# VHH binders against Probable sulfurtransferase: the designs that were tried, part 8

Target 1, 337 residues: Probable sulfurtransferase, of Methanocaldococcus jannaschii (q57909)
Amino acid sequence: MVEINLRELKKYANPFFLTIRKDKILVNNKRMARLSRTKMDKIEEEFGIPVIYSKTYEYVSTKVGRFINKHKIIAPRDIVIVGLSGGKDSLLLLHLLEVYRRKYGIKLIAVTVDVNIGGIRPWKEDTEGVKLIKHHCEMLNVPHIILKNDLDVVELSEILTKHSKGMEFSPCFSCSVIKRHLLGKLAKEIAENENIPYEKVKLAYGHNLDDNSDTILANIFKGERLKFMRPLTRFKYNEVDYQSFKIPLEECIIIRPMLPILERDIIKALEECGIEYYKDKDMCPYSRDRGDSVRRRCHEILEKLEEEIPNIREMVVSSALKTVEYYSKNPYGEDNL

## First folded at step 5 (VHH; framework vhh_gefurulimab)

Design s67 (from e4 with Y101H)
Fold by ESMFold2-Fast, scan of step 5:
Structure s67 (fold): chain B 337 residues (1-337), chain A 121 residues (1-121)
Amino acid sequence: as target 1 above (337 residues)
Amino acid sequence: EVQLVESGGGLVKPGGSLRLSCAASGFTLDYYAAAWFRQAPGKEREFVSAISLGGKTTYADSVKGRFTISRDNAKNSLYLQMNSLRAEDTAVYYCAAGPLHRESWTEYDYWGQGTLVTVSS
């Protein structure tokens, strides 16, 4: 376990373009970091850890950086909470955000929610998935919290389904409500304790381009409005009513820095950088059988069509955005009688 | 490998001052919340002071105005400046680090071995 002296590192590279771990350094942008073969060798020699250059990690880091700047996703001195399930998306997100502790002076907190799913607890402390999360947090020098929930999300979903107007709610929906409740409550606590505005504390989600395109297509197939996930969303206070009790959803800012990134590029970046991850479905069998069937089918359809139309996911998102913009400006269209 | 090591304790007369230091190794202290706790003989560990992720400081009522918590990124260290010491301040002082600054000692992950402060004539 090596602790990198940033002042010494600056002799060889610009740390604003590096992801720094105790066991290795990842290159966010080789040119901007001012790295050469000689300098990379000197860093490895002095600090005793490898400098890993992955073309895919550089591509993803650069694209995410531009997206953050374009949409003003992160501001200087923000506190960013990253939800970690041990899956590929949240782990890559955590690595990509590490450099912003230097670029923008942000603080990072990693949070895992130990949810009760029909009496099983896939994210309980000491599970293999949580051990892996803790390992990555330790290597990245990121504080980690485990938030425990005792409410059974299966029971909550049954309550919602019984009292709905003919709608059926999966345990995954109630799980998302509990996670949002706990993360929002934590964000509120942090803002109050730091005496800063709520907009300074951001919840970072690992949603990617596949997630966004799947959601849009599913909404089309369901005959619903064209819904798409935004890079930054402000959520006002709300409550979810479970009969005799209510679950508060605190005001918060949710950011999605990886929205423009394809799932395949996330996997490739992690593989090229030697970052191990777990699949959520292997930890939670309920997500396999009780999820949104239409969204699942849309994922499969787009994956097959991607073989013939490589940029189909980008086109789906682009089409939705252009359509919303067009009809916002032209509610009656170009023609009138 | 992750360690916090306290120093600066000793015997001091009432009204005197001491500066405690806590050196962190194996992690970057500035990325964590940090705190000082103390334990007097026969008593449970009690909160003294904390510094948050954003640098906000909190103090127990018994030490407000007398003690000052700070950290130095360059030295990867946490400090507690103790002024106007009283007999009641006699205790083993521990530094701690964790994800959030809180007053419950059970919510901190990393701990030092402690340094004894004795205030007597």
Scores: ipSAE 0.677, ipTM 0.855, lowest interface PAE 1.5, mean pLDDT 87

Design s70 (from e4 with R102K)
Fold by ESMFold2-Fast, scan of step 5:
Structure s70 (fold): chain B 337 residues (1-337), chain A 121 residues (1-121)
Amino acid sequence: as target 1 above (337 residues)
Amino acid sequence: EVQLVESGGGLVKPGGSLRLSCAASGFTLDYYAAAWFRQAPGKEREFVSAISLGGKTTYADSVKGRFTISRDNAKNSLYLQMNSLRAEDTAVYYCAAGPLYKESWTEYDYWGQGTLVTVSS
């Protein structure tokens, strides 16, 4: 922080509990930062930028911090790659991880993939979404990379569908394959160049509690294996291979630090902190599709049920986890009627 | 606005030493990969040394064992200690920063204005 001298800031607060931007300081935990309104006012006077305290942001930051510690998601000196689409989830994630550069000495890299979607490039460098991403990276002092891919994800989805046995692959699926390919390749290159184990380079995804509960319910309704997202997933090398068509998926680790956070709390935290984000509907024609009509329906069902059962999304996730644990420990038994 | 400013260049005799400094402003250098490049009269810009995002140092074969790259996070600065200087080290030296370690100068986002090093009897 060139505009904000960290040593000067220590006069007033513990910066390990502050997210530091060029245009504002966000309070991650007011008590742990040892801040009062008087001290916040003094910081504003000395540095000429606002100090923002949001109860929702503090709640989210604290819950994410506990989740990271509980599941050992991030280790000291890790290199963390954050995929930025300009949407609410990835931007809040970037802000939440910023403080870990001081707490754990991690390095952050923000990456935007400029995908080709039927000739349309929603993440081309001059777009409003990418300008907003660059703004946030500049305000947080985070290095930013734009990875350009010329393969048309719509054409790719058609190729994958044609070579499948009755399976239909959406452009969203093909887009996710290309992004995983590029981010995995980058993570591998970084690990090799740094001469460190691949476990030290993490791909951070902004999946939240809504995403996880939606996925669980959708899998139940589709009669699929009960799949749910974990805080940290280790992926071995794999390939998407159809005839002479081959897309390598490098060994990587994906982390999901915001997995316990409700979507509504993400939005509220961003709004209370004055953090702008680009809405999905304006980025890509396929962004509202989610590649799965059942998943979209499940989102709507859970959102409606939240009005009557406020913690329903937590209960869905808890039930799935407890059930897997229970039957692993007790494979036999009588059920109560 | 982000800026890199080099200093420490000058005239030295063969076998001499020189320390170049690069001060960063408007961003935190420790959060980026940083490198030194040089451009000799009549030649293209070439890689000299770099510190990767994770702190690994690399050197061009022509300077390995003679030059040492380092950074001081408290001063937000990058340094190049140049020992056992040779006539062929004569060049304008540039400080650069970017998101990743690269040996190609076209891959760095931020650049200093350069500082001249002349090695001559």
Scores: ipSAE 0.710, ipTM 0.870, lowest interface PAE 1.2, mean pLDDT 86

Design s71 (from e4 with R102Q)
Fold by ESMFold2-Fast, scan of step 5:
Structure s71 (fold): chain B 337 residues (1-337), chain A 121 residues (1-121)
Amino acid sequence: as target 1 above (337 residues)
Amino acid sequence: EVQLVESGGGLVKPGGSLRLSCAASGFTLDYYAAAWFRQAPGKEREFVSAISLGGKTTYADSVKGRFTISRDNAKNSLYLQMNSLRAEDTAVYYCAAGPLYQESWTEYDYWGQGTLVTVSS
C-alpha cells in the first residue's frame, strides 16, 4: 500500500526495533525503539498506518533476538530463505526476521513449495492459502518464489516404506523430504550465483519449543536416540532413493530462530498483531493427523501437563541437552547422592 | 500499486555516455534482484546487466567493461551507467525486478515501460 521512508521514521523511532509492513508497524521492543503512546500516534498520523504494540510480540521478538545472538544463528549480510506454508509458525518467523534486514543487512527470500499430495496441490498458485502468503510477502516487502514439485509425496512414502528395514514412512515425512530437496537446491544455486560460501545462505525453519519437546518425548517413547532440534544445524549432502532415481539433499545450513518459543505464544502474538494465517487443516488431509501417532500423543500429554507444570516443555528440552552433554563427557560416571 | 519508471534515455553519438535511472515505488528495490534488459528493433528482448539479491553484479559479454549497474537505497532507484556507447547499443532499455537473479526476462515480475537509447552520428 505505502512504502515507509526510513529517514522520516527515524525522527520518531529506532527502526532496528520495529517490524515494518506497508499496512502496519509492529513493535519489537518499545523501549529500545524509543516509543511512547504520543510518538506512536504521531507515526500513525504521518504515515497513515497503525502502530501495533503487543506485549506477546515484544516478548517473542526479544527472546528470539537473544537466542539468535547467543547461538550466532544469523551473521551480517547472510541470505535467509524462509519456507512459507501459510501456517502460523513460518508467518511469524518471517515477521520476526524482517528487522534483520536493517540490523544485520541480511536479504530475505520467502519460498512456498507447491507439493503434489496424491494429485492434490494445496499450495498451488491461486489457492486462498497462497494468496494469503503473497499478501504477507507484499506487505513486508519480501521477494516470494513458488517451487513446483511433480513427485507424488504419497507414492514417495510408499517407496520409502517398501525399501526400509521394517520402517513405515508417512506422506508428511515424504513432504518434508521434498521440501528439503527443493530448498536445499535453491540455497545451493543462490550461493553459487552470488559467489559466496554456503555458510552465508541459511534455510530458516519455524520450529518452536513445542516441536522440540514433542520430538524428544516421542523419541523416548519409541526407544530411539534422544534426537532434538538445534538452533543451527549443518547438513551434509545425502540422497533419498525413489525407485531407480535418487533425490539429492544438498548440503545446507538450517536455522531455527523460534526454537525457544511456545506455540501458544506464537498464536497469541499473531492474534494481538492482527496477522491472519492459514490453517493447514483446511487444505491438507494429513495436516491434522501427520501420520505420527506417538508424536501427536506426546503433544497432547505435554499440553495437559503444562497446567500442572507450566515450564514442562522447557524442562524436557533442558534435561535432554544436559543429559546428552554430561554422558558424552562422562560415559562411565558415578551416581552421586 | 508497485511500479518502475525509467528515465535518462536519448540520442547520443558513438563513444558517448548516458546514465539510465529506474525509480521504484510501492516496494523496496534493494530487497529484490534487479536487472536491465534491452530490445532493439526487430530483435527479442536481451539481458544487459543485473544486480543480484546479495549485491553481485553481472554483465552481458557485449557490455562488460563499458556498463555499470548500481543501486541507491536512499533513492529507491537502480542505475545503468553506459560508457563508450556503440551503434549496436541502440535499443529500448527496460528495468526489471524479481526475487532472484536471472538472465531470462520471463523470470522477472516487475517491469518498467522502457526508455529509448539511440546511438548514431
Scores: ipSAE 0.647, ipTM 0.852, lowest interface PAE 1.6, mean pLDDT 87

Design s72 (from e4 with R102Y)
Fold by ESMFold2-Fast, scan of step 5:
Structure s72 (fold): chain B 337 residues (1-337), chain A 121 residues (1-121)
Amino acid sequence: as target 1 above (337 residues)
Amino acid sequence: EVQLVESGGGLVKPGGSLRLSCAASGFTLDYYAAAWFRQAPGKEREFVSAISLGGKTTYADSVKGRFTISRDNAKNSLYLQMNSLRAEDTAVYYCAAGPLYYESWTEYDYWGQGTLVTVSS
């Protein structure tokens, strides 16, 4: 039940560059934290918990920190809601954001959505996955909320598909809509209760570089607009009309601090730090057999090409961003550039 | 193991002052919403005051202008400064913490044992 006393910890290290848990301390930046082997040993002796140095965790923490600063995606005293599914991405994101409670004075809330998928509830409170989520929240000292949704995601997918103009919507797509609805509604309620602008409450998603590059390439192969995920997206109020009812999507801000991070580095960082997680497909039966087939093929293509072009995923994203920037400044563009 | 421990209760005359303390252990209080509730004999728990996750303070109409809620992050403690006490303020005072601010006591997961405040001549 021993909690780390920050005042005592400051005798040995700068806590602005550490991720603090009740059972261990992770190093975000060894040099900036002013850590040496001697100081790490003293911390372990005084607090009775290990100080874990992972080169990968340090790399990821540094890159995410620069990305946050570059795109101004987190401001001082923001309230940040992290959606947790028990998967690797959102769990690492929660760990990476912990230090901003000190650096920027933010407040963190972890939220799990207990969705109804054809009568199955992979994120029901008593499941092993949710117990693991609760364990990490407790170790990180982060408040955790479970939001229950009774709408059947499978039924919603069928209704949406029936009213489409020939397009089929997966249960995974409908699930994302329901989660966005509930998280957006929570963000609105928090902003109102705190009497602060909605821009001060942010929904943080663990989208990574693989997700973004896969999405870009898939949109190209489908002949769709070259859409990609942004570090910060401002959503205006909207509605998804499902025949007999409407699902409101409240005004909110979505941030994606891990967009520049490769999936393999996320996995490696978690493993080196001894952080357990569940794969999304282990939690959701539909995720394992489903997925955009084009997007899956694009993932395979990029993974294969990475052997020859190690930074190919970064180049795909860079190309899309530079194209949008170019045509924003030059609406008609110039051939030969 | 999460624990909240109240102290500072006692007997005080009408018009007097009292300061209640709530010490948190096993978690960082500043990372949560925190509140004071009270319960008089034969009555349900009623909201007294809260400090939200973002630091906004809220007071029940019956205590506005007389009570002040505050937090000392260095001591991991919540306080309730009670001034101009009335006989009607007699109750067991409870400290509570949760992920968000609510005026309903059923929404809070962490509770202290309570401390008795008696306002009587």
Scores: ipSAE 0.642, ipTM 0.847, lowest interface PAE 1.5, mean pLDDT 86

Design s73 (from e4 with R102S)
Fold by ESMFold2-Fast, scan of step 5:
Structure s73 (fold): chain B 337 residues (1-337), chain A 121 residues (1-121)
Amino acid sequence: as target 1 above (337 residues)
Amino acid sequence: EVQLVESGGGLVKPGGSLRLSCAASGFTLDYYAAAWFRQAPGKEREFVSAISLGGKTTYADSVKGRFTISRDNAKNSLYLQMNSLRAEDTAVYYCAAGPLYSESWTEYDYWGQGTLVTVSS
């Protein structure tokens, strides 16, 4: 294993367009990195590690970079917290954000939440999934924190369901609540300790285009409001006080740099770059990749329809965005359908 | 192999100065929070100074105005400039690195072997 000397690397390439690991270098943009096959060979000879060019990784990295710039998702010197579950999305996100430590001078922190699920801890430190997370953090030279929480996800889901007006809350929903609470609390503590505005600390989630389109379609099928995920959101937690569970009111900035990326391109990029990952369903007994059954079914429907309409996921998201924009500007106008 | 190696300790008279160095290998210090702790014979490990992930510096009350913590990213090293040294500064000094700033030594992942500083006439 090798610690890369950036000054020596700059002789061959622009490191603002590379993802640098101790065991390999990934190419984010070959042209902008000023790489040729000859230069890639010289880097491999000098540092003793491979330079991996994946057309898919370059495509994904370029699209994410454009998306970050378009929506001002990341600013110079931001502190970015990446939640790692060991799954494909968060691991690719961590790799894609690595270069921004050079481009924008950000600081990266990887966080794994060791949640209690009915006495089972799928993200306990000694699990294979967490060992894999630690391996990737070590290779990328990213600080890693494991947050332990004793709030029982199953008990919380039962309490929330009991106190609802006929709604049922799944363990997966309760797990998301606990994780957002803990990450939001950490972000607030970091901002206070650094003496910087809260807006400078970002929680980065690996939500992708499939997640967003699945969510929109599921909300339509459930007769719910047309909710969708945004590139950057200020999220607030309502104060919760249920028996032995107390969740304080908190605020955090959530960013989703991979929102425009198809799930299949995420998988392909990881495979072409030789990055190992675990599926969430293998780590959590309640996970079904998509959370609830309606969202899973919507994923399957959209996947099948892509054979007939290749850009259907983009169209679903575009339709929701255009509709919200239209009615906010024209609340009393005539509809031209 | 991840290592922190301290150097620069030694014997100095009261009122003198020393500069401690901590060289990191196998990881990049600039990506971590870093700190100096010290331990005198028969006492617990105590916080001396830290530089946070965002670059904010913090000092223990006993060393404020006398000690200065700094990083040199090009050399992947952490420094502690110690001025106006007192007999009570005598201790083994340890450098540490971790994901976040803390005054608790238990929150740091990486540690050096320590370097002895003796202040006496």
Scores: ipSAE 0.711, ipTM 0.879, lowest interface PAE 1.2, mean pLDDT 86

Design s74 (from e4 with E103S)
Fold by ESMFold2-Fast, scan of step 5:
Structure s74 (fold): chain B 337 residues (1-337), chain A 121 residues (1-121)
Amino acid sequence: as target 1 above (337 residues)
Amino acid sequence: EVQLVESGGGLVKPGGSLRLSCAASGFTLDYYAAAWFRQAPGKEREFVSAISLGGKTTYADSVKGRFTISRDNAKNSLYLQMNSLRAEDTAVYYCAAGPLYRSSWTEYDYWGQGTLVTVSS
């Protein structure tokens, strides 16, 4: 554990291509960081911490960097809020965004929502999962906030289901509404207090390529509109009606920097870099609820097909995007009959 | 681990000036919101001034126009320039840091030990 002096580090490497932690340095791009074995050794001698090179972390960092630039996901001086649940996706995302404090001059905040699930609080401050989140935030030198919610997401789901006229809503849906409400409220508060446009405050979600391709295929199987996750989404103000009260969803910008990354590459990058994440799927009583959903079935189908067609998930997303683009540009045109 | 150390306090005459310094170690101050609070004898801690996460400065009405908060990222330090000091400014001054600007002292994560400022009546 050491405080890294960037002026001293610049003598050995370009810190615009490194992820800096108090206990180790991860390499985002070895060539661009101008690292050699000699320079890595000098950094380890000077600062007393290891420099970890992972080919997978480099691959993921490079791909995310190109994706951010292509889709203008993050602008200079943005304030970026990362929701942390202790899981693999959001933790890797936090590590990948660390370097943008130098490259783009962003401010980074980590937020954990302490949700009430039938009286159980899996993200209460003194839980093992939250202790792990705090450890990573401390190592990355990122401010961390815990937001408490007292509304029982199980009760909220029961209210929606009872008054839905035949639709069933899981506690996971109400949980996502509460998290979105609290994160959006925080983003609005920050924008107002900083006196900056709401577009300067981004909510960063750890959605990945598996999530997007699963969602697309599930929508096809459900006969729904072909909806997919976008790199950057502008949400207008909305309200979710729970009969006795309404939960406001503030205007906000959601970004998904890891959207082009496969779940297996996320896991591999974390493992190669020695980044521990909370693996206990039983933290939430409803964590397996999606296992019987159409979305989970689609995940299994695409996972099997990847063995024969390695880029199947990318093709699913590409097909959806190209189709929407084509018909948007040719709304009155004719296809081959 | 994380440490904030204040310095620059002392005895000054009414109308005088004083500069307080707060040196941070174990974390990068520029990545946090930072604030000055003060506590007079027998009173609770009150807000003096802050620099938000995005660099916006805020001042309590009692010090507005007299005090200036600033940050030196190269020195990982926070400063409070106090001008036109009054007897009512007599207090122990505390440096604080946290994830967001707050006017309530209970919402900051990191605190210094405090430095005494005495203005002669």
Scores: ipSAE 0.697, ipTM 0.867, lowest interface PAE 1.3, mean pLDDT 87

Design s75 (from e4 with E103G)
Fold by ESMFold2-Fast, scan of step 5:
Structure s75 (fold): chain B 337 residues (1-337), chain A 121 residues (1-121)
Amino acid sequence: as target 1 above (337 residues)
Amino acid sequence: EVQLVESGGGLVKPGGSLRLSCAASGFTLDYYAAAWFRQAPGKEREFVSAISLGGKTTYADSVKGRFTISRDNAKNSLYLQMNSLRAEDTAVYYCAAGPLYRGSWTEYDYWGQGTLVTVSS
């Protein structure tokens, strides 16, 4: 573990295309970094750490970079908060955003929410999962904070369900509300303390292409509007009623830089780069697969169909986007089958 | 592994100046919020000055206009330029780093060992 001097590194490569860890360097784009095997070997020799090149990681990094540019997801000097659960998505996201500290001058904060789930705290500071999160933050030289919540998300989901007119709210929904509350409150605090507009503080979520396509198909099966996740969402202030008080959801910007990436490519990139992660099931007794049977079934359907139609998830998202765009431009237009 | 080392403390006459340095190793200081605190005998640690994650500087009312906090990213170091020193500035000065700017010393994760500043009356 070595502190890398960027000025020394610049003589071999463009560090704007390298993700720098204390134990290894990941190559985000070999050509743009101006790397050859000879130069990679020289970096390894001088700094005493391995330089890892993975075609899958390069593919993912390049696609995410283009997506960020296309949708103006990150601006120079933004402050970006990354929620870390120890799972594959948030960890890869942290690695992919690390290079933007050099490229765009952003600041990164990693945040773990210590959620109370029926008296169980999977993200309590001294758990194995949180130790792994701390290890990754240390290796990437990223500041890490733990936000503790004492409200039981199971109890909260019961209260929300009881006061709805027949709607059922899962513990996963309540967990999402609590995380959004705490992360939004932190983002507001940072914006105020820095004296900058709230638009300069982004909450980065690790949603991927599987998540988006599952959501679209589930909405079709439920007879709902074709709702889908966007690369950048601007949320206005809102409140969730909870018996004796309201839970505030502060005005914030949520970004999803990995939205165009397939889950299988995320896993492959992490494995090829030797980055360890925890599965959500091992850290949390509840998951989206257990909390929403329709979404679980949709995931299974698309996973099975991928064997026959490899790009099915891209097609589902593309179809929804093109359809919304077409009817938005042509509300009285005609289509032929 | 993570270390902050202060230097530059000493004995100075009222009205004099001192420049404190804080060298960071094992991490990149520019990626963190950083602050100076001081502690006089019989008192708890008090806030002196900070530079936030975004680079905003803040000063305690007692030192505003006399002290200047700065950071040199190339040297991975934090500085405190102290001018127009007074007897009440006598204290052990600590540098600190953490994920966010906080007003309380208990919110910072990394601390130096401290450097003594004595302003002779």
Scores: ipSAE 0.658, ipTM 0.844, lowest interface PAE 1.4, mean pLDDT 86

Design s76 (from e4 with E103P)
Fold by ESMFold2-Fast, scan of step 5:
Structure s76 (fold): chain B 337 residues (1-337), chain A 121 residues (1-121)
Amino acid sequence: as target 1 above (337 residues)
Amino acid sequence: EVQLVESGGGLVKPGGSLRLSCAASGFTLDYYAAAWFRQAPGKEREFVSAISLGGKTTYADSVKGRFTISRDNAKNSLYLQMNSLRAEDTAVYYCAAGPLYRPSWTEYDYWGQGTLVTVSS
């Protein structure tokens, strides 16, 4: 493996449409990169590493790029923190964001949260999952931090469930709170150290289209408000109350660049590009539940219905967005409108 | 293979100037926070100057106004321009890189071998 000299690479391709690793180059957009089979072969000969073209990776990269531009998710010179669990979503996200270091001059930092799950630490520094995360960060030239938390997320979820007056909160919910707490503190530290506004530091999450549609359907089945994930969310300071103590959530910007991408396309892109990742079931005993049992069931329902309605996940999200927009403009509405 | 290699150290008279260089290989220095630390005989490692992840420069009070840290992305190198040198600046100077600016040397992942600077007549 070699570190790629960008000036030499520019002789063959536009690096604004490539994901560059020490061990391989991934093509984000073959046409815009100005690549032909001949040019790809010349790059491989000169640099001694493969150039991987995947139609799925190109599709995903292009769709994410359009989504970022449409919703103004990333601005020039932003600092972007990517939470890495070793799973498919965050790893693909890291690869997709690599090119923005050149396009927009952003800085990338990868963060793994070492959470305590009933005494088990799936993201402890010496685990196979974290070694894989470190490997990908090294290949992509991305700085990596491990943040440790000693609070047991299983105990925290039990506290919330016991005092929730009939609601059940999963360990995944408490885990999300702890991760958000630590990432938010880090984002605040970075903004203060850099002497820049907090809006310049983004927390990037790997939420995808399946996650969004599952969340919407689960909220319907639970009789809750029709909540859905946004491409960019501005959070004010808040606190999560665990009765005995409070966990602060710092002011931050959360972005979700992969929100329009189907889970199956994420998997296919990683596999076609030869990017190894840990499957949910191998990292955390609670990953199978996708946060809770209702959400898992909704995932299964939508997957089955997709056989008859191929774009059902897009339709679920579209319906929620159109409904919110309609009632924001028409508070009373009309039947049949 | 990740490497930082310092050069430019030497003997200089009080009031003189010296420019230290740090060449990075095996990674892109511009994507990291980078810093200069120094260690005099019998003393702990001391922070000198840093460039944060976003490019902000920071200096220890003892060197502020005399030293200038800079980065050349085209050469993948970090520099420390030292002016108005004093006897108390005598130390082994180390360049370091890591994910974030931190004033503690224990927070940096990559280190050079060090280059000796002696200020004496």
Scores: ipSAE 0.683, ipTM 0.857, lowest interface PAE 1.4, mean pLDDT 87

